# VHH binders against Band 4.1-like protein 4 (epb41l4a): the designs that were tried, part 23

Target 1, 289 residues: Band 4.1-like protein 4 (epb41l4a), of Danio rerio (Zebrafish) (Brachydanio rerio) (o57457r11to299)
Amino acid sequence: FYCEVLLLDESKLILTTQQQGIKKSTRGSVVLDYVFSHVNLAETEYFGVRYCDRSHQTFWLDPSKTLAEHKDLIATGPPYTLYFGVKFYAEDPGKLKEEITRYQFFLQVKQDVLQGRLPCAFNISAQLAALAIQSELGDYDPYKHTAGYVSEYRFVPDQKEDLEDSIEQIHKTLLGQVPAEAENNYLAIAKTLEMYGVDLHPVFGEKQAEYFLGLTPVGVVVYKNKTQVGKYFWPRITKVYFKETQFELRVLGRDCNETSFFFDAASKTACKNLWKCCVEHHTFFRMPE
Short names: E, the ipSAE of ESMFold2; O, the ipSAE of OpenDDE; V2, 0.75 times the mean of E and O plus 0.25 times the DockQ between their complexes.

## First folded at step 12 (VHH; framework vhh_5c3l_4)

Design n4 (from m3 with A33V V50I V110L; at its last look DockQ between E and O 0.88; V2 from the best seeds 0.69)
Fold by ESMFold2, look of step 13:
Structure n4 (fold): chain B 289 residues (1-289), chain A 125 residues (1-125)
Amino acid sequence: as target 1 above (289 residues)
Amino acid sequence: QVQLQESGGGLVQPGGSLRLSCAASGFTFSDYVMSWVRQAPGKGLEVVSIIYPGGSDTYYADSVKGRFTISRDNAKNTLYLQMNSLKPEDTAVYYCAASEGVYEVSGTELYTDYRGPGTQVTVSS
């Protein structure tokens, strides 16, 4: 077996039967342990490894299952492609104990901004990008950073010249920030954005109306046309259930009455994945951080 | 062709221990919520313990907390219940149960898409 694990720093970790003894009977936890050791993580509970199936659905590798039990992964190879990343976004990354953990969070969130998963207003985009440049290049230096140097880097999906000019001006103000400081400041800003740590799942309501369910550090958020139309905190969620394509979320109201909300996923596979991700988020975030 | 088969029951003295096993087949065991439920003489079914597919989330009835431990081995498709410090009130038929797609935080609702024939546990001197 040949597997490539794509890391957040854009490097690859190659896992094979010949080098590591990885087989279809190997459990997911063993694969995860190789990846976690490679990136030197102690705070591993926030992280996982993803794969995509042939229909472009994304799944987390289950540490308790064998690779053979991940049927949608096995159908795609060999070779297999896995993606290391943040599975559970800490509500306050500044409270993470190890700088290595915060660095991996920084890389993940930078990717989220670049790929448009974490939308930012112009002034926030400029601040984040300037902090990213400070962490990568260090202090502004007119002998090294000639006019237009920002254009060599991509920070947002549609990076225009006026944004790049703003990034340069802010970079000049960051003199003296060491890389770890700039990365922490990046996370301190990014954690306040609405879509920080939001895992979106498309669903349908009545009359096939399109919604998204966002799994977030604080609860489940319902979106219609990019507008939040519902928000249910994890402590108030009492049941998560699926049958075939129907997904049920039961919530406890302020008067201790329970109400269920129902949605349809596009397929049983999507519904089961939504259920599993939702249960995993509930389990993780019901504990104090 | 779903099968759940409990084993490990028997007669034991108060304060003793038993380990129940449940062999499962005919469904994807690693995706299922597994539970032990029991029925004491003349009483209804009671949820004893629940273990979720990831194995990290468990539930125990108040009457068994600290004495019973649920576990699962997904590679062997087997559910376990280690019962320590057994009391006469633990006397019951113990059933292995399985359900897909449910996550319920109070642990008081009974979900049994599949249930085994049960194994008798008798605690008496």
Scores: ipSAE 0.449, ipTM 0.739, lowest interface PAE 1.7, mean pLDDT 90
Fold by OpenDDE, look of step 13:
Structure n4 (fold): chain B 289 residues (1-289), chain A 125 residues (1-125)
Amino acid sequence: as target 1 above (289 residues)
Amino acid sequence: QVQLQESGGGLVQPGGSLRLSCAASGFTFSDYVMSWVRQAPGKGLEVVSIIYPGGSDTYYADSVKGRFTISRDNAKNTLYLQMNSLKPEDTAVYYCAASEGVYEVSGTELYTDYRGPGTQVTVSS
């Protein structure tokens, strides 16, 4: 058994039968423990390890199942590629207990911005990037950071020179911020963005209209054509159900009546995954602490 | 062939304890929502406890909170119900039930894809 776990710092953790005793019969929790220990995490509840099946659908490793029970993972064959990441985004990362936890959140969110999962306006992008630069390079130094030094880094999709120039200018204003402070400030800005911590699941609504269901720290959001058309807080969600490809979300209204919203997933597997993720979010954020 | 088989029931004194087990086969146990339901004489079926696939989330009826504990062993395809501080009103046939994709906060709606034959629990002095 050969597994590669990609970490948020872009390093790779190799797990094998020979070195760690990892087998198909090994529980997911064991794998998670290795990963968590490797990155020295104490607040492990926020994190997980995900993988992609052959159709590029993403799944979280279930700690309660053996690797063999992850059939879609096993079907990919070795090397088994896993991705360490934030599973449940804290509504306020600034309230995380451990600096290392915050650091990992910083890395995750930085990646989300880079990969376009977390869109942000130009000015926000510049600020975030500058803070990231401050964290990595420290204080601006005209002797070390000559014009164009930001171009060696990537922060957003389709990064242009004008953004790099802006980042350079902002970096000059961040003198004195230590990495932890810069990272905290990064997260403080990022958490206010609309798509922060949104786990998107493509679905179909009535008349086969395309939607996305977003699982967030505060509830489920419904997107149509990149426009939010619904938002339901977790306490208002009273039922989550799936059958085959049909997904049902039952929501308690202000009038104390319940309304069910129905969606169709592309496959039973996708629908089941949506259900599972929804239930896990509901559970996690319903029971804070 | 799907099978659910309960065991561990019996006669016990008030205040006593029992541990029910449910052996499951014929389906992917780890993917299913498992529950214990019971039917007392002259009453309808009621949900006692639910445990979801990951095992991290559970539901208990108000009448059994603090006394009963549901758990599962996916490796053994087995569902458990530890029943402590048993009361006469706990007397019922207890069934193991499985459902694929139902999550309800209130636990009042009973969705069952599969159910065992049940095991009798009698609490009497």
Scores: ipSAE 0.798, ipTM 0.908, lowest interface PAE 0.4, mean pLDDT 95
ESMFold2, look of step 12: ipSAE 0.431; ipTM 0.727
ESMFold2 (binder alone), look of step 12: mean pLDDT 82; pTM 0.831
OpenDDE, look of step 12: ipSAE 0.774; ipTM 0.898
ESMFold2 (binder alone), look of step 13: mean pLDDT 82; pTM 0.830

Design n5 (from m3 with S30R A33V; at its last look DockQ between E and O 0.79; V2 from the best seeds 0.00; counts 0 for: pae E 2.7 > 2)
Fold by ESMFold2, look of step 12:
Structure n5 (fold): chain B 289 residues (1-289), chain A 125 residues (1-125)
Amino acid sequence: as target 1 above (289 residues)
Amino acid sequence: QVQLQESGGGLVQPGGSLRLSCAASGFTFRDYVMSWVRQAPGKGLEVVSVIYPGGSDTYYADSVKGRFTISRDNAKNTLYLQMNSLKPEDTAVYYCAASEGVYEVSGTEVYTDYRGPGTQVTVSS
């Protein structure tokens, strides 16, 4: 067995039968424990390991199943590629107890911004990127940071010179922020963005109208044409159900009446994954703490 | 072919204990929400307890909380209900039930995509 786990710092952890005794009969929890130990993580409940199937759909590794029981993973290799990341985004990352946990959240959210999963307006993009540069390079120093130094880094999907100029000007204002402080300030801004911690799942409504269901730290958000058309907080969600490709979300209204919303997924596999992710989010976030 | 078969019922004195078992086959047991549902004479179905896939989340009806314990063994495809401190009002037919794709937070809704034939539990002096 040969597996690469891609970490958020862009390094990789190699897991093999020879070095760790990892084989197809090994449970996912064992793999997770190796990864968590490698990154020195104690607050592990926010994190997981994911894989992609041949159809490019992503799944979280189930700690209670053997690797062999992850049939869509096993079909892709060997070698196998796994991705460490944040599974449940803390609503306030500043309340995480350990700096290493906040650092991993910072790396994840930085990746989310860079890959376009967390859209940011121009001024917010500049602030976030300047904080990331402050963490990486330290204080602005005109003798070290020569013209165009920002261009050597990528922070957003479409990074143009006007943005890079703004990043440089903001970096100059951040003097004295140590890396951990800059990273915490990054998260404090990013947590307020609409798409922070949103796990999008494509679905269809009546007449094949396209929607997305966003699984978020606070609830399920329904998007149509990039516009929020519904928002249902986790404590108000009373039933999550699927059969074949049909997905049902039942919510309790303020009037004490329950209403069900129905969507179709592209396949039974996609529907089951949506259901599982939704249930896992509900379980994690339904408690205030 | 889906099959659910309950066992372990019988006659017991008040305050006694029973352990119900449900052997399952014909479906991927570990992926299903499993539950115990009972029907007392002349009454409707009542959810007794629910256990979700992976075994970590459970629900108990208020009438049995603290006295009954649901568990599952995914390796043996078996669902269990340990029933302690039994009362005459626990007298019922107990059914093993399974449903895929259900997550319902109140725990009071009956869902029986598949249901066994039931086992009689009688609590009588």
Scores: ipSAE 0.337, ipTM 0.671, lowest interface PAE 2.7, mean pLDDT 89
Fold by OpenDDE, look of step 12:
Structure n5 (fold): chain B 289 residues (1-289), chain A 125 residues (1-125)
Amino acid sequence: as target 1 above (289 residues)
Amino acid sequence: QVQLQESGGGLVQPGGSLRLSCAASGFTFRDYVMSWVRQAPGKGLEVVSVIYPGGSDTYYADSVKGRFTISRDNAKNTLYLQMNSLKPEDTAVYYCAASEGVYEVSGTEVYTDYRGPGTQVTVSS
């Protein structure tokens, strides 16, 4: 039995039967423990390990299930690729207790930006990238950082030279920021972005219209054609239900009336996953940070 | 075939304790929301406690908070309800219920895909 866990620093953790005793009968929690220990994580509640099925749908490893019980994972065949990541995005990463936790958040968000999950305007991208550079390289040094030194790094999809130039200019202004400070500043900016911490689930509405349901630290966001058409805070969510491919979100309105919104997922599996993720978010964020 | 079978009910004095168990089979137990519901004489069904698949999230009716504890053992496909400090008003038939995808904050609605035959709990001096 062979698992590869991709970490946020782009390193790979190999889990095998021979070395760690990992096998199909191993509980997900054991895998999580290995990963969390490996990255020296104390605030584990924010994190998880996810995988993609053959249809590229993402699932979180269920700690209570054995690996074998993750049928969609097993169906991918060895090696089993897992991804360490943030499962629940803190509304304010600056309030996280541990520096290592913030660091992992930094890495995750940096990846989110790079992979386009967290869209940023040009200026914001430049600022974030500059902070990332400050964290990694430290203070700008004209003797070490010659023109074009930023081009060796990737921060956004389809990165162009104009952004790199901007990053270099901003980097010069960040003199004196230690890595932890730069990372904190990075997160302080990133958390204000619209798509920060949004877990998107594609669904269909009435007349087969395409929507996305976004699970966020503060609630559920409804997107139609990349436009936010609804936002419902977790305390207003009174019911989450699924049956087959049908998903129901019941929301308490300001008038104290409840309204149900119905969506259709692409599959029962997707719908169930949406429900599970929604419930987990609701549970996690019920308590204030 | 889906089966739910409750056990552990009986007669107990006020202030006493009981532990209910529900043995489940015929479905993927760990994926289901499990609940205890009860029906007192002359009353409707009410949700007593709910435990979600991961086991970390639970719901309790206000009337049983602090006294009852729901738990599950997915390896054994068993649901439990530890009932402490029992009161006469807890007298009811207790049912084990399973639902695939119901999450309700208020716990006022009973959604059940499967339900056991129930076990009688009587609290009386």
Scores: ipSAE 0.627, ipTM 0.840, lowest interface PAE 0.5, mean pLDDT 94
ESMFold2 (binder alone), look of step 12: mean pLDDT 82; pTM 0.839

Design n6 (from m3 with A33V S99V; at its last look DockQ between E and O 0.42; V2 from the best seeds 0.00; counts 0 for: pae E 8.4 > 2)
Fold by OpenDDE, look of step 12:
Structure n6 (fold): chain B 289 residues (1-289), chain A 125 residues (1-125)
Amino acid sequence: as target 1 above (289 residues)
Amino acid sequence: QVQLQESGGGLVQPGGSLRLSCAASGFTFSDYVMSWVRQAPGKGLEVVSVIYPGGSDTYYADSVKGRFTISRDNAKNTLYLQMNSLKPEDTAVYYCAAVEGVYEVSGTEVYTDYRGPGTQVTVSS
């Protein structure tokens, strides 16, 4: 049995039967423990390990299930590729208890920006990137950081020179910020972005219209054509149901009436995953941070 | 064939404890929402406790909060209910129930795809 866990720092953790005793019969929790220990996490509740099936659908490793029970993972065949990441985005990363936790959040969000999961305007991108540079390189030094030094790094999709120039200019203003401070500032900005911590699930509405359901720290967001058309806070969610490909979200209105919203997922597997993720988010975020 | 079989019921004095078990087979246990429901004499079915697939989220009826603990062992396909500080009003037939894809915050509705034959719990002095 051979697993590769990609970490947020782009390093790889190898888990094998020979070294760690990992088998198909191994519980997901054991794998998670290895990963969490490796990155020295104490606040593990925010994190998880995910994998992609053959159709590139993402699933979180269930700690209560054996690896064998993750049929979609097993179907991918060895090596089994796993991805360490933030599962539940803290509404305010600044309130996280430990620096290492914030650091991992920083890495995750940085990746989210890079991969386009967290869109941001040009100016915000420049600021975030500059803070990332400050964290990585420290203070700007004209002797070390000659024009174009930012071009060696990637921060956003389709990064262009104009952004890099802007990043360099901003970096010069960040003198004195230690890495932890820069990272905190990074997260302070990122958390305000619309798509921060949004777990998107594609679904269909009426007449096969395309929607996304976004699971967020504060509730469920409904997107139609990249436009938010609904937002329902977790406390208002009274029922989450799925049957086959049909998904139901029941919401308590301000008038104390319940309304059910129905969506269709692309597959039963997707629908089930949506349900599970929704329930997990609801459970996680109904408790105070 | 789907099977749920409860065990562990019996007669106990007030303040006593029982541990119910439910052995499940014939379906993917780990994917199902598991619950204990009970029916007291002359009363309808009520949800006692619910545990969701991952086991991290649980529901308890107000009447049993702090006294009962639901748990599951996916490796053994077994559901448990630890019942402490039992009261006469806890007297009922306890059923193990399984349902897929239902998450309800209120816990007032009984959702069941599969249900066992039940086990009698009697609390009496």
Scores: ipSAE 0.778, ipTM 0.899, lowest interface PAE 0.4, mean pLDDT 95
Fold by ESMFold2, look of step 12:
Structure n6 (fold): chain B 289 residues (1-289), chain A 125 residues (1-125)
Amino acid sequence: as target 1 above (289 residues)
Amino acid sequence: QVQLQESGGGLVQPGGSLRLSCAASGFTFSDYVMSWVRQAPGKGLEVVSVIYPGGSDTYYADSVKGRFTISRDNAKNTLYLQMNSLKPEDTAVYYCAAVEGVYEVSGTEVYTDYRGPGTQVTVSS
């Protein structure tokens, strides 16, 4: 048995039968505990391990199931590839108790920005990238950071020269910020972005109109053509149901009347995954931190 | 065609035990959320317990927590309810139900795709 867990710092944790005793009969919780211990996390409730099936759909490893019961994962290997990451985004990462937890959030959000999952405007992109450089390289030093040094790093999709110039100018203003401070400032800005902590699921409405459902720290958001067209806070959601490809969200209005919203997923597998993620978000974000 | 058939009901004394079974056919049992619902005389349907497909995830109504245990045997397509420490208030017709997937904030309403004919449980001295 051979499994690679890709971590947010781009390193790998190798899990095998020989070294850890991990078998297909091992529960997901055991695998998660090895990963959490390796990265030294105590605030583990925000994090999970995901995998990708042969159709490139992603799933979270279920701690209560054996590895063998994750049939879409088992079909891909051996070897198996797992991805460590933030599952539930804290609404205010500055309130996380431990620095190591905030560091892992920083790495995750930096990846979200780089891969385009967290879009940001030019000025925000420059600020975030400058904070990331300050964390990585420390203070600007003209003897070490020669002209064009920013181009050696990637912080956003489509990173052009005018953005890189702006990043350099902002980096020069951050003298004296230690890495932890720069990382916290990065998160303080990123948490205000519209797509922060949004888990998008493609769905179809009436007449095959295309939408996305975003599972967020505050509720379910409906997107059409990249714009928000609906928002349903977790306390107002009274039922989440699926049957085959149909997904139902039932919402309690302020008039105490309930209204159901229906969407179709592309497949039963996608619909069940949407339902499970939605239930997990509802459960997590209705509980005190 | 979906078929659900309950069995194991009967008359018991307060404090006694019963075990209900539900035989299922005509659908992929292991993919369905299963539940027991009951209807006491003159009252509406109440969700007693829910068990999710192949998981450790269960729900119990507050009135039965600690006394009732739901379980399933996916190899036999059978749902079970072990009822211990029975009270007269548990007197009802108990129905086996199958749903695609349900999450209820209140735990008081469910929408089931399939329901059996029910089995009578009577708790009386």
Scores: ipSAE 0.012, ipTM 0.344, lowest interface PAE 8.4, mean pLDDT 86
ESMFold2 (binder alone), look of step 12: mean pLDDT 82; pTM 0.832

## First folded at step 13 (VHH; framework vhh_5c3l_4)

Design p1 (from n4 with G55S S56G; at its last look DockQ between E and O 0.70; V2 from the best seeds 0.65)
Fold by ESMFold2, look of step 13:
Structure p1 (fold): chain B 289 residues (1-289), chain A 125 residues (1-125)
Amino acid sequence: as target 1 above (289 residues)
Amino acid sequence: QVQLQESGGGLVQPGGSLRLSCAASGFTFSDYVMSWVRQAPGKGLEVVSIIYPGSGDTYYADSVKGRFTISRDNAKNTLYLQMNSLKPEDTAVYYCAASEGVYEVSGTELYTDYRGPGTQVTVSS
């Protein structure tokens, strides 16, 4: 067994049979514990390790299964590539107990913005990027930060000169913020964005109309044409079901009537993954009652 | 071929304890919702307890909450029911049941793709 775990700081953790005794019969929880120990996390419940199949679909490593039971992972290697990341986004990352947890959230959300998963308006993009630069470079210094210095860094998918000028002006105003403070301020802004912590899954509705289901910290959001067309809080979701490619979400209305919404996934594998992710979110973000 | 086999039933005095086991094979146990369902003499089927895959979230019928504990061991493909403080009204045949793809929070709906032959539990003074 030979795998690379890509961490959020872009470093790698190499896991092998020779070094850690990891075999295909090893449970996912053991692999996760090695990763959590390596990054020095105590608040591990928010995090997981992902893998990607040939169709570019992402799956979370299941701690209760052996590595061999992850058939879509096993088919990709050896060598295997795993990705450490935030699985459940805290609604308020500022309330996380340890700075190392908030730092990992900062790295994840920074990646989300850069990769376009967390869209930001121009003014928000400038603020976030300035805070990221403050964390990385420290205080603006006109003798060190020569014209165009922002261009050496990437913070958003389409970073233009007018944005970079705005980033520089804001960086000048952040004098005295230490890295942890800048990172916390980054998260305080980012948590207010619509797509913060949203795990999107493509589905089809009636007449094969294309939708996305967003699994979020507060519930399931339905998107059509990039516009929110439904939002169902976790306490109001009473059933999550799949059979073959059909996915059912049943919700309780304020009038005590239940309504079921049906969607099709592209494959049985995608449908099962959607179901599993949805159930895991429901469990994490809702107290059993 | 799917098999579910219950064991651990028997005769016990009121206030006593029993531990039921269900050995499972023929399906990916760790992906399945597992449940205990019982049928008292002359009565229909009643959901006793459910345990969901992944997080291991559980459901208990009000009549057994606080007295019964459901658990699963995915490594051994085994479902358990620890029954404490048993009452005569707990007398029933207890069935192990399995289903895939269901998560229903109220516990009122019975989904059984598979059900075992059952084990008799008798609580009698």
Scores: ipSAE 0.476, ipTM 0.749, lowest interface PAE 1.4, mean pLDDT 90
Fold by OpenDDE, look of step 13:
Structure p1 (fold): chain B 289 residues (1-289), chain A 125 residues (1-125)
Amino acid sequence: as target 1 above (289 residues)
Amino acid sequence: QVQLQESGGGLVQPGGSLRLSCAASGFTFSDYVMSWVRQAPGKGLEVVSIIYPGSGDTYYADSVKGRFTISRDNAKNTLYLQMNSLKPEDTAVYYCAASEGVYEVSGTELYTDYRGPGTQVTVSS
């Protein structure tokens, strides 16, 4: 058994039968423990390890299942590629207990911005990037950071020179911020973005209209044509159900009546995954610490 | 062929304890919502406890909170119900039930794809 776990710092953790005793019969929790230990995490509840099946659908490793029970993972064959990441985004990362936890959140969110999962306006992008630069390079130094030094880094999709120039200018204003401070400030800005912590699931509504269901720290959001058309807080969600490809979300209204919303997933597998993720989010955020 | 088989029931004194087990086969146990339901004499079926896949979230009826504990062993395809501080009103036939994709916060709706034959629990002095 050969597994590669990609970490948020872009390093790779190799897990094998020979070195760690990992087998198909190994529980997912064991794999998670190895990963969590490797990155020295104490607040492990926010994190997970995900993988993609052959159709590029993403799944979270279930700690309660053996690797063999992850049939879609096993079907991909070795090397088994896993991705460490934030599973449940804290509504306020600034309230995380451990600096290392915050750091991992920083890395995750930085990746989300880079990969376009977390869109942000130009000015926000510049600010975030500058903070990231401050964290990595420290204080601006005219002797070390000559014009164009930001171009060696990537922060957003389709990064242009004008953004890099802006990042450079902002970086000059961040003198004195230590990495932890810069990272915290990064997260403080990022958490205010609309798509922060949104786990998107494509679905179909009435008349086969395309939607996305977003699982967030505060509830489920419904997107149509990139426009939010619904938002339901977790406490208002009373039932989550799936049958085959049909997904049902039951929501308690202000009038104390329940309304069910129905969606169709592209496959039973997708629908089941949506259900599972929804239940896990509901559980996690229903009982906040 | 799907099978659910309960065991561990019996006669116990008030305040006593029992541990029920449910052996499951014929389906992917780890993917299913597992529950214990019971039917007391002259009463309808009621949900006692639910354990969900993945996160392992659990539900307990108010009448059994703090006394009963539901758990599952996916490796053994087995569902458990630890029953402590048993009361006469806990007397019922206890059934193991499985459902694929139902999550309800209130636990009032009973969805059952599969159910075992049940095991008798009698609490009496």
Scores: ipSAE 0.792, ipTM 0.906, lowest interface PAE 0.5, mean pLDDT 95
ESMFold2 (binder alone), look of step 13: mean pLDDT 82; pTM 0.837

